# Designs tried in a protein design chat: VHH binders against o29008. Part 28

Target 1, 271 residues: o29008
Amino acid sequence: MDREEIKVAVLRMEGTNCEDETVKAFRSLGVEAEAVHIKQFYSDMIRFEEQRSVFDYQCLVFPGGFSAGDYIRAGAIFSARVKSVLRKDIEEFIKMGYPILGICNGFQVLVELGALPGFDEDKPLAEKPEMALAMNDSSRFECRPTLLKKESEKCIFVKNLKKDVVMFPVAHAEGKVVFPSGKEDEYLERLTSNDQIVFRYVDEKGDYAGYPWNPNGSFYNIAGICNATHTVFGLMPHPERAFFGYQVGRREGYGDGYCIFRSVVDYLEKL
Short names: E, the ipSAE of ESMFold2; O, the ipSAE of OpenDDE; V2, 0.75 times the mean of E and O plus 0.25 times the DockQ between their complexes.

## First folded at step 6 (VHH; framework vhh_3k1k_2)

Design b6 (at its last look DockQ between E and O 0.02; V2 from the best seeds 0.00; counts 0 for: pae E 20.1 > 2, grease 29.9 > 24.2, SAP .797 > .668, placed apart)
Fold by ESMFold2, look of step 6:
Structure b6 (fold): chain B 271 residues (1-271), chain A 122 residues (1-122)
Amino acid sequence: as target 1 above (271 residues)
Amino acid sequence: QVQLVESGGALVQPGGSLRLSCAASGFTFSYYTMRWYRQAPGKEREWVAGISGRGGRTSYEDSVKGRFTISRDDARNTVYLQMNSLKPEDTAVYYCAKHDWELLYGDYFDYWGQGTQVTVSS
């Protein structure tokens, strides 16, 4: 498809705070992107002119950035609303082969929806969650740069990534990847055999290391995974906060997050 | 099981027109890009035209642009190729294909029909 025909919806609800960075990243690549309140997809209270269909878009982003305040555990509230009103539409969207990106709280939403780890191509939304993002081992909010090793060749979000290790910041209290007790090895094998582990936390030498390099204690240092079709991607670090050089202390140019968004655009242009 | 059945191939005179159809089953048709390919004797199979799902974006190989039109009817699970101003060079077996997205940067996987013969003779 032509780049100017690509439309990206960055979903928002009261309390989200990263949608502007994500919208700006996509727009700088020449695609239409907008923040869309999730009520615009389903609410009778939305004026007809402001109503939207999920299918007006070719990429959905579940942004992160819920902060402390009125929306404590806002990710769970967001997830519950998505499940109640958008589940069928999301399932159809995934089956159409269109990409979905979940960043931080957005990763939590995809997990709770059953879209990740997403082992079954034919039933992309599991009936119940098959993993969780648990409280960090430190029991505190972790806000720091992290180094991530690329582990996937098939994930569409990393096709333009030419570096082996990238830096994206984290900002979360519940980022620890866990799988069902007693099934960790089984789930690891399923993810590895289908190239679904996308990023793992590493130290400055590129070695898998514990805290503080693995900031939350995630199983197998997993920072991000994709589903069985490699088109639904969730990660705890924030590539949208490392897109422009000025976000990472540079006067000009881009940060490592650029290639994540560029890869989506390239994928859609070939779709 | 994915099945694609082409029809409408015939013998036509140069400058004539022909409409090919492809009936699809075994998958949710409206979700997928559909394509037409052709293969002349002794030549490689070549892409002719494509139409995306839902939004209906179309694209064409340069040699058929302006003469061929691809369309789809999602209610009937059918894709069409309207072929106008036919030339002897258009003689080939025409194949309908369903596009798969799995390997974006490698070879695409397509599911193929059995083909329908188009012959353009004077």
Scores: ipSAE 0.000, ipTM 0.116, lowest interface PAE 20.1, mean pLDDT 82
Fold by OpenDDE, look of step 6:
Structure b6 (fold): chain B 271 residues (1-271), chain A 122 residues (1-122)
Amino acid sequence: as target 1 above (271 residues)
Amino acid sequence: QVQLVESGGALVQPGGSLRLSCAASGFTFSYYTMRWYRQAPGKEREWVAGISGRGGRTSYEDSVKGRFTISRDDARNTVYLQMNSLKPEDTAVYYCAKHDWELLYGDYFDYWGQGTQVTVSS
């Protein structure tokens, strides 16, 4: 589709107010983007002009930056609300091939929705969560730049990413990727066989390392994964905070996060 | 270029029915919310009904709920307004609209057709 026809919804709810960076990122690419409150999708109390449908958009973003810092609770509440009113729409949205991005808290939401790891293409949202983002091993809020190695060639969000290692900042207390007990090997095999691991934490040499390079203690150093169709992507680091050059200490140009958003736009243009 | 052409307006008696059509071109129809507005003489233009893109979510103003039905045929790039149990107060020029967005600032505006006259009178 034409770039001018592309519309992106950055979803928000009560207590969220940090979606501006993501909206700005998409707008800078010449596509339409707006912050959309979840109520706009279902509430009859919303003015008609402000009412929205999932299908008004070609990309959905669950952003990070929950102001209260209770990411798990926020993710759970957000997910519950989404499931109650938009489950079928989101499933259809995914089946249509439209991309969904989850950043930090948004990754948590996608996990709670059952969208990730999303092994079943015919059922994009599992009935129950099949993984978790647990408390960091440090038991602290981690706020720092991270180095991520690109792992996936199929994920649409990294198609334009040519760099092997990128730098995105993290800001979270519950970012540890964990799989069901006793199923770690199975899940790893499924993820790797279908190229669903998108980013892994690495050190300055590009090697897989523990804390602090793996700030949360994620299994297999996983920082982000996508679903089986490679159109739903969740990650704990914040590419939207590394989109513009000035965000990463550059006077001009773009940061490593640019490629994430540009990849989405390019994908949609070809869809 | 966005084009919207309304049709179907007529003179009808109270209690009658009418179906309006709006043919759209110049954009990917199925991706956009379509709306019907109406403007009575001496009054401001007001929204009547809307239907979202592929999801087909519909909304109506209170005065037309239960009487009007908005629908769309994406294959024909057409949006419809079925109006039943028409009342004299429904008399107006009816406009089809495409929602649009001004980039960067997030401003909303609609593209309008020429309108079609609906008159309800005994």
Scores: ipSAE 0.177, ipTM 0.603, lowest interface PAE 2.5, mean pLDDT 90
ESMFold2 (binder alone), look of step 6: mean pLDDT 82; pTM 0.840

## First folded at step 8 (VHH; framework vhh_3k1k_2)

Design c1 (at its last look DockQ between E and O 0.01; V2 from the best seeds 0.00; counts 0 for: pae E 20.0 > 2, placed apart)
Fold by OpenDDE, look of step 8:
Structure c1 (fold): chain B 271 residues (1-271), chain A 121 residues (1-121)
Amino acid sequence: as target 1 above (271 residues)
Amino acid sequence: QVQLVESGGALVQPGGSLRLSCAASGFTFDYYTMRWYRQAPGKEREWVAGISGSGDRTSYEDSVKGRFTISRDDARNTVYLQMNSLKPEDTAVYYCAKHDWEPSGDYTDYWGQGTQVTVSS
């Protein structure tokens, strides 16, 4: 589809107030983007000009920065609400091949929705969460730049990413990727075999390392994963805060986050 | 800080036309739904029209449908209300509002000072 026809919804929920960066990122790429409260998708008590449909858009983003950080089970309440009123629409949206991005708290939402790890292509949303983002091993809010190694060749969000290691900042208290107890190896095998691991934390040498390079203690240093169809992507670091050059100490140009958003646009242009 | 400044209010005869303007500043204009309200003497403020941030969705109070048109110029950070076929009952102070969703799921409207529209013979 034409770029000017592409519309992106950056979803607002309770506690979210920093969607501007993501909206600006997409708009800078020449696509339409707006912040949309989830209530606009299901409430019949709002004016027509406030009403929205999931299918008005070709990309959905669950942003980060809830209440300037993570809170306990941040995604659980929102996911429950979304599931109650938009489950079928979101499932159809995914089945249509439209991309969904979850950043930080948004990754938490995707997990709680059952969208990630999303092993079942025929059931994009699991009935129950199949993984978790737990409290950081440090038990602290981690706020720092991180280095991520690109792992996936199939995830649509990294198709334009040629750089092997990228820098995205983290800002979270609950970013530790954990899988069901006793099933870690199984999940790892499934993720690996289907190329669903998208980013892993690395040190300055590009090697997998523990804290502080792995700021949250995620299993297998996982920073981001996608679903089986590679169109739903969750990551803890913030690519939207590394989109413009000035965000990463450059006078001009773009940061490493640019490629994430550009990949989405390019994918949609070909869809 | 959010600022909304309405203008264009005047005294007009029934059947006349008037165009109101609202100059906005202090926020990213095209991110937000803009609305017009009006308040007649002794009456509650009532919603008149709304336009989405993108401008692709508009809605109107039933009493003004077909007569009023809401529009926006994002380049000028301005929302307009074109009022045609004005009636005496349209007499009111007209307010421009920025619609803002709150984290709770509620919303808040930010208002300008208003502009007086009087329709009289």
Scores: ipSAE 0.501, ipTM 0.825, lowest interface PAE 1.0, mean pLDDT 93
Fold by ESMFold2, look of step 8:
Structure c1 (fold): chain B 271 residues (1-271), chain A 121 residues (1-121)
Amino acid sequence: as target 1 above (271 residues)
Amino acid sequence: QVQLVESGGALVQPGGSLRLSCAASGFTFDYYTMRWYRQAPGKEREWVAGISGSGDRTSYEDSVKGRFTISRDDARNTVYLQMNSLKPEDTAVYYCAKHDWEPSGDYTDYWGQGTQVTVSS
């Protein structure tokens, strides 16, 4: 499709506060992007000109950016509302091949919805969550830069990324990737076999390491995963906070997060 | 200085097999992801396969999955590409690449001189 036809919805509700960074990132790439309150997709109490369809868009983003005080409560409320009112629309959206990005809280939403780990191409939303994002091993809110090794060549969000290691910041209290007890080896093999592990936390040498390099104790150092079609991507670090160089201590240009958003635009232009 | 030297390219019949080698020097080999690329005459260079520094992750371009296997021998600083069931479409110069790891710098590719693989009947 032409870039002028691409529309991105960045979902919001009461308590979200980082959708603007995500909207700005996409807009700087020349695509239409807007923050859309989830009520705009289903409520007739919204003014007619503000009503929206999920299918007006070619990319959905579940943003991060809840404050530490609002993080757990707001994320749970957001997840429940998405599941209640948008589940069928999101299922069809995924089947149409359109990308979905979940950042931090948004990763939690995708997990709760059953979209990730997303093993089944024909049934993209599991009936029950198949993983969780648990309390950090430190029992602390972690706010720090992280180094992430790219592990996937098929994920559309990183398909042309040339760097081995990127830097995105984290800001969360519940970021520990866990899989169901007794299924860890099975899930790891399934994710690895289909190139679904997208980023893993590493140290400055590019080696997998524990705290503080793995800031939350995630299984297998997983920082981000995608589904079986490689079009639904969730991660705990914030690429939208590493898009412009000034966000990561560079005077000019872009940070490593640029490639995440550019990869979406490149993918959609081929559709 | 980073050096990558590919070898093992040859003329082979369709359905045949080849094993390419890439000898690496000038860097700490087991820290870095290594990749194979190929370039047919008049075409852009395309990614073929990659292997992580630890060797625990491999990935493949769709057209070679199931036919090609990438591997590494860290003791010999060498990455391999085992190519089976070769097709005329696999004819290309094959390049070994080291994608430089740098948390904040420009992404820099290091390439070998390439090795020619020709598949014809």
Scores: ipSAE 0.000, ipTM 0.116, lowest interface PAE 20.0, mean pLDDT 82
ESMFold2 (binder alone), look of step 8: mean pLDDT 80; pTM 0.796

Design c2 (at its last look DockQ between E and O 0.04; V2 from the best seeds 0.00; counts 0 for: pae E 15.1 > 2, placed apart)
Fold by OpenDDE, look of step 8:
Structure c2 (fold): chain B 271 residues (1-271), chain A 121 residues (1-121)
Amino acid sequence: as target 1 above (271 residues)
Amino acid sequence: QVQLVESGGALVQPGGSLRLSCAASGFTFDYYTMRWYRQAPGKEREWVAGISGSGGRTSYEDSVKGRFTISRDDARNTVYLQMNSLKPEDTAVYYCAKHDWTPEGDYTDYWGQGTQVTVSS
């Protein structure tokens, strides 16, 4: 489809401006993007012109910080609301091949929705969460730049990412990727075999390392994963905060986050 | 700083042809959709054509389909509008445009100064 026809919804639950950076990122690429309150999808109190449908868009984003903070299970409440009113629509959305991005708290939401790790292509949303983003091992809010190694060649969000290692900042208290107890090896094998690990934390040398390079203590240094169809992507670090050059100390141009959003747009243009 | 400079506007007879150019600078040109707009006297500015930053997908308003062709040369940071079979109703100031966000967080439409196209017998 034409880039000008592409519409992106950045979902929000509260009247926050945390989604602005994501909206800006997409708009800068020449696509239409807007912040959409979840109530616009189901509330009868919303004016007709403010009403929205999931299918009005070709990409959905669950942004970071949309819950006005990194609360305990911050994504749970939002997920519950989404499940109650949009579950079927989101499932169909995924089956249609439309991309969904979850950043930080958004990653949490995707996990709670059962969209990630999303091993079943025929059932994009699991009945129960199959993984978790737990409290950081440090038990602290981690806020710092991180280095991520690109791991996936199939994830549509990194298709035009040429760099092996990128820098995205983290800002979270619950970013530790954990899998069901006793199933860590199984999950790792499944993720690896289907190329679903998208980013892993690395040190300055590009090597896998522990804290502080792995800021949250994630299993296998996982920073981001995608579902089996590679169209749903959850990431703890914030590519939207590394999109423009000025965000990363450059006079002009773009940061490493640019490629994430550009990849989405390129994918949709070819869809 | 983003700069767009249109050129190529002229007075032509109906049925004639013109090629407009827009030289762009101050941004990574090939990443962005470029658009042509036009504004006739007493009318609102209207979209004419667009060309995507990737793949070169093009789109046109209905009134110019089959007559106008938008293209781009990324190596020269230039977008073109080939206008054939010109009609008097095509008379307008033509603008090249890029949409972007400023570092301050404002959505901004970047426009050139425009180039005058006049179609008259």
Scores: ipSAE 0.000, ipTM 0.223, lowest interface PAE 14.6, mean pLDDT 89
Fold by ESMFold2, look of step 8:
Structure c2 (fold): chain B 271 residues (1-271), chain A 121 residues (1-121)
Amino acid sequence: as target 1 above (271 residues)
Amino acid sequence: QVQLVESGGALVQPGGSLRLSCAASGFTFDYYTMRWYRQAPGKEREWVAGISGSGGRTSYEDSVKGRFTISRDDARNTVYLQMNSLKPEDTAVYYCAKHDWTPEGDYTDYWGQGTQVTVSS
């Protein structure tokens, strides 16, 4: 499809504040992008001319930036609203091959929706969550740069990534990837065998290391995963806060997050 | 703080044309859908036209379709309403509006002061 035809919805709810950064990133790449409140998709209290369909868009983003101190509650509220009114639309959107990105709290939403780890291509939304994002092992809000090794060749969000290791910042209290007790090795094998682990936390040498390099204690140093079709991607670090060079201490140009957003645009242009 | 300032309203004869402008400030203009409303004397304010944040989607109230065109210039943070083939029933104060979601999650309107359009018979 032509770039001028691509439209991205950056979803918002009460207290979200990172949607503007994500909208700006996509718009700088020449695609239509807008912040859309979740109620515009389903509420009959919204005037007709303001109503939206999920299918008006070719990419959905669940952004981060919920109010501090309520990350679990905010993610659960957002997920419950999506489940109650948009579940079938989201499931069809995924089956049509359109990308969905969840950043930080947005990753939490995708997990609670059952979209990630997303093992089953035929049932892209699990009935119950198959993983969680738990309290950081440090018991602290972690606000720091992180180094991330690219682990996936198939994930559409990293196709334009030329570097092996990238830097995105984190800002969260609940970012620890955990799987059901007793099934960790099974889930790791399923993720690894289908190229669903996208980013892992590493140290300056590129080695998998503990705290502070793995800032939350995530199982297997997982920082981000995608679903079985490699089109639904969730990560705790913020690529939208590393898109422009000035966000990461460069005077000009782009940061490492640029390639995440450009990869989406390139994918949709080929779709 | 959101600020919207309409201009371009005038007295015109039936069949005439006007171009209304709405200068916007206090927000990232090109992210948001912008709309025009109008209010005739003694009537409720009613929706006229809307344009998406990138200008890719426009919509119009049935009575103005084919006569009015909404557009935007993101470099100047300005929304326009080109009104052609004006009729006496188009006489109203015209307002531009920005719709946004409050921190409480409610859908709310931000309005300008309006600009008067009068179409004499």
Scores: ipSAE 0.000, ipTM 0.203, lowest interface PAE 15.1, mean pLDDT 83
ESMFold2 (binder alone), look of step 8: mean pLDDT 82; pTM 0.825

Design c3 (at its last look DockQ between E and O 0.01; V2 from the best seeds 0.00; counts 0 for: pae E 19.7 > 2, placed apart)
Fold by OpenDDE, look of step 8:
Structure c3 (fold): chain B 271 residues (1-271), chain A 121 residues (1-121)
Amino acid sequence: as target 1 above (271 residues)
Amino acid sequence: QVQLVESGGALVQPGGSLRLSCAASGFTFDYYQMRWYRQAPGKEREWVAGISGSGGRTSYEDSVKGRFTISRDDARNTVYLQMNSLKPEDTAVYYCAKHDWEPYGDYTDYWGQGTQVTVSS
């Protein structure tokens, strides 16, 4: 696909504008990107020229902080709305191989949608959530830089990432990856065998460590995972806040988040 | 691991030209600013030129402006230094470098082993 033909939708809800950083990131890469309110996909009250279809785009992003003021329930509420009106479209979108990115609250949405861990390639959205992002072990809102080790070689979002460890900031109260009780080992084996673990929290030495390096207490230090087809990716840290150099204290250039977005564009160009 | 390997250093006469190359690996090349440094015997290492990861902006030390050109090929993970109108005072070991950002605001440079450039009649 020609880069100029690529369109990215960054989904938003009422009262939010946190999607701007993600939109800016994609636009800087030379692709079309816009913030799209979920109502534009289904509401009959929307003017024709403002109406959108999932299939108008080649990438969907569920951004962090897209729900104003209610971060704890935002994922569930947003996912419920998406499921009610766009479930089939999202499933088809995934089956088509188009990438979906979920950041922070967006990761929560993907989990609630049943898109992650997404073990079944033929059923991209599970009927019920199969994992959760729970309250941080600290019971606090965690806001800090984190170091993430790249774990997956198959996830399309990290194909251009050559660094072993990257820095993305976190900002969340519910970022703890948890699997069904008693099934932790099973899920870990499945994720590992299919190369679905994308990022794990590490310390300055690149070693797996607990708090504060694991800010939320996630199982196996998991910071991000992808589905079985490696085209749906959820992570708690914010690559969009580490995209430009100035965001990470550099005068110019890019931060480590650059590769996440560039990988999407490169993937789509080859799709 | 980050690796930088410089090449192209040689003995040249004053007024001559030389092109240095630096092959990079172990990191995402295209979003880092790459730099050339040089160190003459008995002197401190000094910055020579830089090229941004964004926009391809270039900058040069005053003494090399108009004579040296820094460029990069992101597809090959390589940064170059074209040196024209070389002078004896350009004699030094030339190093390729990149910055690395630490999570808490510190910056470090990674260096190659360097390549010797000697300008002499």
Scores: ipSAE 0.000, ipTM 0.231, lowest interface PAE 14.4, mean pLDDT 89
Fold by ESMFold2, look of step 8:
Structure c3 (fold): chain B 271 residues (1-271), chain A 121 residues (1-121)
Amino acid sequence: as target 1 above (271 residues)
Amino acid sequence: QVQLVESGGALVQPGGSLRLSCAASGFTFDYYQMRWYRQAPGKEREWVAGISGSGGRTSYEDSVKGRFTISRDDARNTVYLQMNSLKPEDTAVYYCAKHDWEPYGDYTDYWGQGTQVTVSS
């Protein structure tokens, strides 16, 4: 479709605060993007002119940005609301082939919704969560650059990526990827066989390493995964904070995060 | 079935020491982060200390730093809280918690019934 027809909804609820960086990233690529409060999709207490349909958009983003203070509760409320009122719409949105991105807390939302790991193309939302993002092994809020090795060829969000290793910052207290006890090897095989592992944490040599390179202790150094159709992507690092050069210490130009957002636009233009 | 049983709470004088234990069963112990919380009468339950599944990382709330030490013994499926230099303000029911991997946001911990610690002169 034409770029001018593409619209991105960056979802907002009370307590979210990183919508602006994501909206700016998409807008700089010539795509219409706006922050949309989730009540605009379902509440009849919203004025008619401000009501929205999920299907008005071709990409949904679940942003991060809850403050470190009480964001566990805020994120849980957000996830519960999405599950209760938007689940069917999101399921259909995924079946239509439209991309969904979850960043940091947004990755947690996609996990709770059952959209990730998303093994079944015919039932893109699992009835129960099949993984979790647990407290970091350090028991600390980790705020640092991370180095990420691209592991997927099929994920639409990395098609424009020209480098093997990229740098995105993290800022989280609960980012440890965990799978059900005793099923870790089974889940790893399923993810690997369908090219669903998108990014893994690495050291400066490009080798998989522990803390501080794996800042949260995630199983298999997993930093981000996608679903079975490679169109729903969740990651703990923040590509929106590495989009413009000034965010990564350059006077002008772009950072490594640019390619994530550009890949979405390129994908949608080819639909 | 997940079970957590706290023990070791007692009446102690200010400046004294206690060691709390939490016996865990029904899950793969060394996979999960374990936490201690406390609740004083009429107050909200508050976090005290945490230890990673590997045991390599510990953290403490500010008022107990330097006085309390969390540790774990994976062979015995047990978490400990060594409490030194106890103060009357440490009086509370102490709870051991397993950090659950299934739900979003880490809030759905499993709890024991708690063990009472009373610090009075």
Scores: ipSAE 0.000, ipTM 0.116, lowest interface PAE 19.7, mean pLDDT 83
ESMFold2 (binder alone), look of step 8: mean pLDDT 81; pTM 0.815

